# Designs tried in a protein design chat: VH-VL binders against Lysosomal-trafficking regulator (mv). Part 33

Target 1, 99 residues: Lysosomal-trafficking regulator (mv), of Drosophila melanogaster (Fruit fly) (q9w060r2686to2784)
Amino acid sequence: SLNSQILYNFAAKFLPVDGEIEGEIIITDLKLYFLATYRCRYFNVNCDIANITEIWLKRYQHQETAFEILLDTNKSLFFSLQNADDWKIMREVFCDKIV
Short names: E, the ipSAE of ESMFold2; O, the ipSAE of OpenDDE; V2, 0.75 times the mean of E and O plus 0.25 times the DockQ between their complexes.

## First folded at step 22 (VH-VL; framework fv_diridavumab)

Design ac3 (from y1 with heavy chain Y27G T30M; at its last look DockQ between E and O 0.64; V2 from the best seeds 0.00; counts 0 for: chain humanness VH .584 < .591, pae E 4.5 > 2)
Fold by OpenDDE, look of step 22:
Structure ac3 (fold): chain C 99 residues (1-99), chain A 121 residues (1-121), chain B 111 residues (1-111)
Amino acid sequence: as target 1 above (99 residues)
Amino acid sequence: EVQLVESGAEVKKPGSSVKVSCKASGGTFMYYAIAWVRQAPGQGPEWMGGIIPWFGTPKYAQKFQGRVTITADDFAGTVYMELSSLRSEDTAMYYCARHSLYTGDEAFDIWGKGTTVTVSS
Amino acid sequence: QSVLTQPPSVSAAPGQKVTISCSGSSSNIGNDYVSWYQQLPGTAPKLLIYDNNKRPSGIPDRFSGSKSGTSATLGITGLQTGDEANYYCGTWDSSTDAGVVFGGGTKLTVL
């Protein structure tokens, strides 16, 4: 549930090991959400920003448009931004976590 | 090849609870939605709810809200379905089934063999 | 009683074609993709068709699906004895966040 104020909204893909899910990343003051665009009604990928330990810029399809979020639970979230310019915002918002 | 291995048959009394497990064999549930679908004798399948392990929260059919609990042990690669306040009408085969996140969540491409739950006094 | 309505039974001789209908509403078939399942006696359902008309790998092209409006149809050509089973349609119902819904099933008998 989105019970916090939305700060940013990015078109993005969630990148599991064997595919990609189109959607959007929503950043609130407390959480990062990923909402699938269509036909993924169970899909509720989110994490507390406080639990993010590191964010790594990654390559996806030969472009540096992806990033991996490492959580304190040793889980990770792999995303690709559809707009490369949004990474500039990501870097600003999560500057202390960017590796 | 991924297979869904469910726990064994259950015989329960009315008012009790049953917890059925579904474990991925040959893979994990990491980025797939696992649903529970039951089928009473002579009836069609009935969707109970589902969950995306790892990062998801369970979604339940309204019919079972408050009575069903779907959980996941990500490290064990196991999804659980607990149904409480059992009644005779809950007697059914209980399947866990996988949704493909890439083709939508209307279809189930992998099914467990089912767990028979019998509720009788 | 089921959200989606199917004929209780259909029958045909080997080699013939059969169709199984699935009727719903604007909140389910009218709005979402339809899947079809084959269930042999004593087994779990098996996915035959998804996204209205797509076949998973391993499903022969004898099986086909179509959708129009609030109805869907499963077609089976070249009927074989091994096709004798129950067939179910399924889709997502968005009316009350009901989730996945299924038809009541159709028993296919191969004469």
Scores: ipSAE 0.338, ipTM 0.822, lowest interface PAE 1.4, mean pLDDT 91
Fold by ESMFold2, look of step 22:
Structure ac3 (fold): chain C 99 residues (1-99), chain A 121 residues (1-121), chain B 111 residues (1-111)
Amino acid sequence: as target 1 above (99 residues)
Amino acid sequence: EVQLVESGAEVKKPGSSVKVSCKASGGTFMYYAIAWVRQAPGQGPEWMGGIIPWFGTPKYAQKFQGRVTITADDFAGTVYMELSSLRSEDTAMYYCARHSLYTGDEAFDIWGKGTTVTVSS
Amino acid sequence: QSVLTQPPSVSAAPGQKVTISCSGSSSNIGNDYVSWYQQLPGTAPKLLIYDNNKRPSGIPDRFSGSKSGTSATLGITGLQTGDEANYYCGTWDSSTDAGVVFGGGTKLTVL
């Protein structure tokens, strides 16, 4: 069904204070996932897209490849995407949440 | 320098539960994987499970699934491990330990001093 | 008992060399990185080696690690009496109940 369908799959890095975690952002019609691919195997998280309150578009290493997601718990997640085209797609997908 | 501090030693009766805490000083662990590892007297270490506090979704060793609960409290900056239905063979030293993002999830670069849980009588 | 197999004990005189082996399988040592820990009497384990052969800051170069096939080896040269401890290998096991596994330990006696 449509609910089982992956709409987008972006190679991404999660950017904590002191490192990078390589993985994938997977977007369905209801959920956003980050699945770490190496070195941190229980870094597999999902959230309902409805729980995302704000998205801030950012640069990473002087490229338009990053964004910060604010959740309704006031936690934020900072990601960079592998290429700028994926960043543009993220902008369109989440246009109603972008500040 | 980051240090991990477990809560104090516990003596428990069979069939009860124990909840121990782990708190970091000198840094943050919200994006690190914090694991619980126990060591019975004369035995090697035994991984029980872990959590990344920011994401709040624990992973458990199969042996402990159903008896162990690992949680995090963002406000307190603390990770908890609760072990239920205690038996005498659960008597051990319990450590919290950190996986560094750079050393991988098979390596623990920082260990607490450990806390003893004794299950008796 | 242990998923990873280590000799129960090794010994050598001060100033000499020892090696400590750790045997596993293709689901762990064969495909994942190995770490080594020193546990002095009455203390928590301390990381000596990660990523098979790398040393954290403050670990002297007389400690070394290597991996071949499904086995790993910790080498210690220039033995000191303060090296008397239990030594454990650890790695990720990728079988269906995947997680961290450790060896049963090797007691090093310096005499």
Scores: ipSAE 0.117, ipTM 0.714, lowest interface PAE 4.5, mean pLDDT 84
ESMFold2 (binder alone), look of step 22: mean pLDDT 87; pTM 0.913

Design ac4 (from y1 with heavy chain Y27G I52F; at its last look DockQ between E and O 0.46; V2 from the best seeds 0.00; counts 0 for: chain humanness VH .575 < .591, loop humanness VH .296 < .308, pae E 3.2 > 2)
Fold by ESMFold2, look of step 22:
Structure ac4 (fold): chain C 99 residues (1-99), chain A 121 residues (1-121), chain B 111 residues (1-111)
Amino acid sequence: as target 1 above (99 residues)
Amino acid sequence: EVQLVESGAEVKKPGSSVKVSCKASGGTFTYYAIAWVRQAPGQGPEWMGGIFPWFGTPKYAQKFQGRVTITADDFAGTVYMELSSLRSEDTAMYYCARHSLYTGDEAFDIWGKGTTVTVSS
Amino acid sequence: QSVLTQPPSVSAAPGQKVTISCSGSSSNIGNDYVSWYQQLPGTAPKLLIYDNNKRPSGIPDRFSGSKSGTSATLGITGLQTGDEANYYCGTWDSSTDAGVVFGGGTKLTVL
């Protein structure tokens, strides 16, 4: 629910195998969302934080700005944040899930 | 080349439900949204909702909220649409259509041939 | 009827140019990108234009699109008898949770 208390929001890209989708990561007390730009509103990620099992820190375009989220269904989602400062905040917020 | 194929035509009574499938061939649904768009005779297209099969989170047009359910099977390349509480005005051609992650959500680059749902007593 | 307003019909002779308008509002065309579709008799719609003015691969350059304010226009030059079809505009409407909305269509007749 986006009606929960929003704790963080980051400009981000979702990284499918071949391409990039611009949007925003929103973190609440209970959920992580990715909301694509208004042009790509079919593309929504909505997951409970409790269902995230692992987060792997990654590089994208030779910069330490990306991460991969593994869900309890064994699906993974690959994102890049706008800058390293937001990426470091992500590390701190989810430190118990970092592998 | 990706092609979309809807399941066969249906004739239904008012108050019943219909479930239509859309199967991709020549590719996968993983990086694409599949939408359902219907078109009554002599009318323009009408978007009902869509889903990215990989994520399984559908989005519905408000008009169909509570009557439509869209689900996906991301390995078989099949998306389903179920419309309940059918009325005679639901008689239409039902299309599945695709947009890529890289075009706008209003740009459907591949359409199925459509399947007819007829609602009559 | 339709959130997007199109003329119900338009006609022109082979070889001529025609335009088809699509009028919306700030909650749709004014705030979002426009696509155009051709629907030949008995067939599914076919994407002609996306992102206001871009053509998919295989669409000839005699089809063009433009957008200004809350209105969009499809242009077709060098009309051929095979262009006789219904044409629809489409866009996203943010004000209604309607999602994607389409025009009611314009029947092009090539006389």
Scores: ipSAE 0.217, ipTM 0.750, lowest interface PAE 3.2, mean pLDDT 85
Fold by OpenDDE, look of step 22:
Structure ac4 (fold): chain C 99 residues (1-99), chain A 121 residues (1-121), chain B 111 residues (1-111)
Amino acid sequence: as target 1 above (99 residues)
Amino acid sequence: EVQLVESGAEVKKPGSSVKVSCKASGGTFTYYAIAWVRQAPGQGPEWMGGIFPWFGTPKYAQKFQGRVTITADDFAGTVYMELSSLRSEDTAMYYCARHSLYTGDEAFDIWGKGTTVTVSS
Amino acid sequence: QSVLTQPPSVSAAPGQKVTISCSGSSSNIGNDYVSWYQQLPGTAPKLLIYDNNKRPSGIPDRFSGSKSGTSATLGITGLQTGDEANYYCGTWDSSTDAGVVFGGGTKLTVL
């Protein structure tokens, strides 16, 4: 499903309302993907970067390593980075969308 | 304990549509995908498609593409399978089955009891 | 006509061992994990083996799975009358028609 060049990948957790899913965030030139560590070909968390309206830094488990991606559809994606240093890269890549 | 509760038996005429529901009781779909697998009398299981309710587009078997629609209501904890343009060969037991992220999408660890769909003129 | 091929039937006496084969291709068994299911008459399939050789909780160690190349095998030792059922192998096929595929099933008769 990756149809563009991968630029970055980060170990992360996808944070649905009632849990967390370990995986990795993959950033291409056009899209942001999340691939779960565990196999599930039905699991398809992705969004066009162009459709990202805002990115908010959030706290998760008392750490400032999480962020929420707001989409133009009024839906949101909540993630937590495993490595806090990766947020520095995220901020650079999405500097125009960071609130 | 999580159970998959499916809707009741259906009797349909050829050319009509059927929509079967699958509700998770005793839990949520956070770590799970739901697939639909049918089984005609005397035959083996046949995968129709599946969906990850939280985020994702449904996947369909090519055989059913254009004729099957799988949807999810996350708030209701329910997954639906609609099959249109029914024909007699669609007569089968229709199961919803769970893929666990931990067991992978090659395995179904929980099954519903099945919904009998009979297509007859 | 199933993507995965199983023997139509196997039989053995109680206490004996049986094996059920499942043959596929490089696009399915050769590339992905295999699962096995038991289906008792009038019931939904029940997962016996996943990831080629892993047992879910509650499945006795009499049931075992193995995979080699494009083939998989289900082993049942200490056969019991209650084991009489249909058994299906399953896996993911990564060919053009990608999706879960099943074997045609094997009817196990306990003599």
Scores: ipSAE 0.386, ipTM 0.843, lowest interface PAE 1.3, mean pLDDT 91
ESMFold2 (binder alone), look of step 22: mean pLDDT 87; pTM 0.917

Design ac5 (from y1 with heavy chain T30I; at its last look DockQ between E and O 0.40; V2 from the best seeds 0.00; counts 0 for: pae E 3.5 > 2)
Fold by ESMFold2, look of step 22:
Structure ac5 (fold): chain C 99 residues (1-99), chain A 121 residues (1-121), chain B 111 residues (1-111)
Amino acid sequence: as target 1 above (99 residues)
Amino acid sequence: EVQLVESGAEVKKPGSSVKVSCKASGYTFIYYAIAWVRQAPGQGPEWMGGIIPWFGTPKYAQKFQGRVTITADDFAGTVYMELSSLRSEDTAMYYCARHSLYTGDEAFDIWGKGTTVTVSS
Amino acid sequence: QSVLTQPPSVSAAPGQKVTISCSGSSSNIGNDYVSWYQQLPGTAPKLLIYDNNKRPSGIPDRFSGSKSGTSATLGITGLQTGDEANYYCGTWDSSTDAGVVFGGGTKLTVL
């Protein structure tokens, strides 16, 4: 929207069942986006932050860098962040949704 | 095993629209992109756009932005392409094609057999 | 015409080798992966090469691909009559009309 500003931009991977899609998580005041980079340009995830019901902290490749976002439609999105500083920011930004 | 099947051939008048379906089977539908690629007589293939059904947001070639709509129905395992404001230049074979989420978006490993759309008065 | 330039035709005898070139620019082949397709008469395209030089399962190793600078090459050795087809290169183009682009095609005749 016209009133949306980018608040955070995290290097991330979307984690489907048995693979990875590299990209960026972009957080505005109203929305969370995942924008795939270079190789998977069809991939454009966005959701209203209000539609996120739960966030579950997870490990990926033995690192505590992943999380699963549950939506009010009962669908989920599984992501891994590229660095620990972004992981800490993610936890702070969405602390009220973390289970 | 893996199969893409387009809907039947269409003959349309200029100025009308056409909606083609692509039924997918034999793989996990929601995680693979389905693209639409057309091929006019005597020409090479032309990418129109694509969608990953799980995420529901299509990407379109700029040439077709505003005329093409690509949607997916997860329940039916089907992707649709609608092209509006048809012109004689839109006469072509229309294919749906799949690529893996793990390889480049220029590599389509499975193609449908195609369906003809003919625009004539 | 096509963003990617291919020779319109090429021919060689059975058992010989042929190469098919695909010329692009820094906005496509120079910075992105190349794929190659075979289209037999009356059929849909079939993927031969992806990621510049990789073959999907079921594609014999007599088909090969390479990329250098802004050009890509498809190589076919041990030519067979069944190889008569149109061949297309494809890649991502990141210029103003960003998207997947294909070459205009090369008709291979096996004499």
Scores: ipSAE 0.159, ipTM 0.721, lowest interface PAE 3.5, mean pLDDT 86
Fold by OpenDDE, look of step 22:
Structure ac5 (fold): chain C 99 residues (1-99), chain A 121 residues (1-121), chain B 111 residues (1-111)
Amino acid sequence: as target 1 above (99 residues)
Amino acid sequence: EVQLVESGAEVKKPGSSVKVSCKASGYTFIYYAIAWVRQAPGQGPEWMGGIIPWFGTPKYAQKFQGRVTITADDFAGTVYMELSSLRSEDTAMYYCARHSLYTGDEAFDIWGKGTTVTVSS
Amino acid sequence: QSVLTQPPSVSAAPGQKVTISCSGSSSNIGNDYVSWYQQLPGTAPKLLIYDNNKRPSGIPDRFSGSKSGTSATLGITGLQTGDEANYYCGTWDSSTDAGVVFGGGTKLTVL
């Protein structure tokens, strides 16, 4: 559930170890959500922006369209943006987290 | 071959806990959710909860909240269901069942063979 | 006590058509897709219909599903002796007690 105001949303893929999930990244003032474009009520990928320590640009399928979010728990979330231009917004929103 | 292999039958005393495992193989583990569905003798299926490996927070039926715990070993491709504070009414066949994330809204297309859990004094 | 209501039993002769009803409410069948399962004695349930009217691979077209309002129907034509089983409907209930719900089941007897 979204408990804060939506600021941005991007078409994206969540990239787990052995696959990819299509959806959208939703950025609120407090959290980053990933909403998968499938019918499942169990799916829950999100993180508190406050818990993000670093964001790294990464390669996905030979293109620099992905990024990895490092959390203070030493866990990470790996995403790929469908629109490369959205990374400009990401850099702006998370300027203090971009490595 | 796609299959869900469940652990063996359990006989438990009232008040104890049981943990049933469900090993999934033959498909990409992350693209399907695993649910637990039990069936008491002579009754219909009863959904207990479900989980998506890797990314999912388990969802439980309200009836079992606080008493059931569903976990996943993502690397082993195994999902677990632990039910505590067992009572005689928990005697049932416990199935793990798979449903696709993309098609079939909570439609369980693959089922394990079931694990019989008997709770008796 | 099942959230979804099914007739306890139906029967017909081989070759005949039978229908099994599944009655719910606006919080379940009225809002979400319905699935149907066949359960032979001593076996796990088998998915027959999903998304109201879709058949998984391997399910013959003798099996059909439909949904209208807060009710769903499973149709079986050309009834065979091997169809004798329990049949369950299932769907998601979006009420405060949200989750998958099943019908009480219908025993189909082939005469």
Scores: ipSAE 0.290, ipTM 0.808, lowest interface PAE 1.7, mean pLDDT 92
ESMFold2 (binder alone), look of step 22: mean pLDDT 90; pTM 0.930

Design ac6 (from y1 with heavy chain Y27G, light chain S94D T96L D97S; at its last look DockQ between E and O 0.74; V2 from the best seeds 0.00; counts 0 for: pae E 3.6 > 2)
Fold by OpenDDE, look of step 22:
Structure ac6 (fold): chain C 99 residues (1-99), chain A 121 residues (1-121), chain B 111 residues (1-111)
Amino acid sequence: as target 1 above (99 residues)
Amino acid sequence: EVQLVESGAEVKKPGSSVKVSCKASGGTFTYYAIAWVRQAPGQGPEWMGGIIPWFGTPKYAQKFQGRVTITADDFAGTVYMELSSLRSEDTAMYYCARHSLYTGDEAFDIWGKGTTVTVSS
Amino acid sequence: QSVLTQPPSVSAAPGQKVTISCSGSSSNIGNDYVSWYQQLPGTAPKLLIYDNNKRPSGIPDRFSGSKSGTSATLGITGLQTGDEANYYCGTWDDSLSAGVVFGGGTKLTVL
C-alpha cells in the first residue's frame, strides 16, 4: 500500500535473471515501490529505504541505465530506468547509498 | 522439471481454519507469482489470490478478502493459503498454480495436484 | 454464475473439428488476454492456450485460440478420444473486483 507521500515516479524495468518486467518505480519518504504493468498485476515489489544497504550502477543492454539495490537481507533488486536522466534524481535521493 | 507440491487433504469443521501449503520442487519461483485457485465439485475454477514469493504483497479476490491469507516463505520455497471461518461451501479442491510474469499473469502454466478440503459437521 | 460464459457441452466424432466459445465483457476479455485450460477427469487443469492464441510447449497445433471483441474461441481439430475433457477459458477482469476469472467450463465428448 502507498500510505506514504510519493516523492518520485520513474518508468523502469525490473530485471530478473531471465527477463524483464516493465513498470514504474515509486519512491516515497519511507519506501521504494515497483509496480508492474497491467499484465503483471501480482508484481508489487516494495522495500523500506532504511533496509537498502547499497546501490550499484549497472549496465543493461550496453547502457548505464540500470542499478542494483542491495538489501540488508542480502537480497537484491535489479532495475533499469527508461529515462537515463532519472538516474540523476536517484543519485541525489540515495546519495548516501550509492557505491 | 519444476513442480508444485501441495500439502495433504484436509477435513475441517465449520468455523475452523485450514492452511494449505505449496512447495516448489525441482527449482524455485524467485520471480514468479503463485496463485491459489479452488474448484468446488462440478464447478469451474475460482481464483482466490496470489503472491510473488520472493518479493511482493499478496493480492486477493474480493470474495475472499478478510478471510484468506496468502503468505510465502521464500527460503523454503513454499507458499501458504489460509482460509478461515470455513463453511460447507468451501469444500473444494484447492490448487496452487504458477503465473508466468513474462507472458502475463492471466495464465497459469504450472499447477499443483490440488489439495482436497472438506468442510463438514 | 461464472463471469465468463461457455457452452455447457460440445461433442463431435474423432477426426472432426470442434469450437468452444467464451463470452465475456469489456472489463475482462475485451481488455485482457485469454487463456484456455484442459482438465482431464481427476487431474488439475492444463494450460492449452495463452495470450489468446499462443500454445505452450508440448501443446499440439490441433489446439488453437482466437479472440474478437469480448469473446474468445478455442478450436480443436483432428479430435481424438483423449481430448474428452472439460475446457475452461480464463482471463483477467479489471472491474472493481479485479482478478482472474474463469468460464463455467465446457464438457467435450468425443462420440
Scores: ipSAE 0.211, ipTM 0.793, lowest interface PAE 2.5, mean pLDDT 90
Fold by ESMFold2, look of step 22:
Structure ac6 (fold): chain C 99 residues (1-99), chain A 121 residues (1-121), chain B 111 residues (1-111)
Amino acid sequence: as target 1 above (99 residues)
Amino acid sequence: EVQLVESGAEVKKPGSSVKVSCKASGGTFTYYAIAWVRQAPGQGPEWMGGIIPWFGTPKYAQKFQGRVTITADDFAGTVYMELSSLRSEDTAMYYCARHSLYTGDEAFDIWGKGTTVTVSS
Amino acid sequence: QSVLTQPPSVSAAPGQKVTISCSGSSSNIGNDYVSWYQQLPGTAPKLLIYDNNKRPSGIPDRFSGSKSGTSATLGITGLQTGDEANYYCGTWDDSLSAGVVFGGGTKLTVL
């Protein structure tokens, strides 16, 4: 839940196959959340950070601002961050998972 | 392309529960949302709630909060809706419907054929 | 009583045009996008219009949508007997009990 101390809050887009969903990524000591903010009010995604197996750094719109999170179920989530500083923080926070 | 198929019709007694399923035939539910919408005879549609199967918790219409449970088995490509404490006014056609994440959560671009739930004593 | 108000019925001759209104409030149509659905007798609803005025692939351009203030309008030109159906508007309502709301429907008769 969001009762843990929030460590980071990043403006982000979730990138489904054929669109973009505006929202925010919230990172706690144990969980990563994505909360959609507009036009997709069903999104209340969370996952345990321990279930993340790999993170692949990606380009989005010709900028290195995105990443793909792979889970232990072989499912994946694709996100872009609006701020380059936040992208750098993601790399540092999850450095041991980056391929 | 993607088609949604609800489970078969149900006849239930008042006070019981019903659980209906929705399965995608041309793909999975990984990156789109499934909602449940019912329609009583001669009336307009009524949204009950929805879920993005892998990504999130369900959202419910306030009218059904506490009576409806929406769950997903993302691997099986199936979403379920369970409605408890059934009453005669719950008699309706129950649809699952997909909203595209790029058209917004108020637009359902694919609808199942529907399944009838009849509550009769 | 529906949050969104539609006329219960409209009618017009083949080849003519018709409009179907949908009236809401600032908590729904006034601040959110409108969708429209056709429901032929004995079938599931079918999306005609999303994002106020966009057509999904496969919907002919004789179906149109517009929104002004807290009201939305579905337009149908070149009416065909196959257009006889119920038509529903839908949108998100941002009030305290937020969620999707639909109109009560408009029965279109092509005489």
Scores: ipSAE 0.149, ipTM 0.710, lowest interface PAE 3.6, mean pLDDT 85
ESMFold2 (binder alone), look of step 22: mean pLDDT 88; pTM 0.923

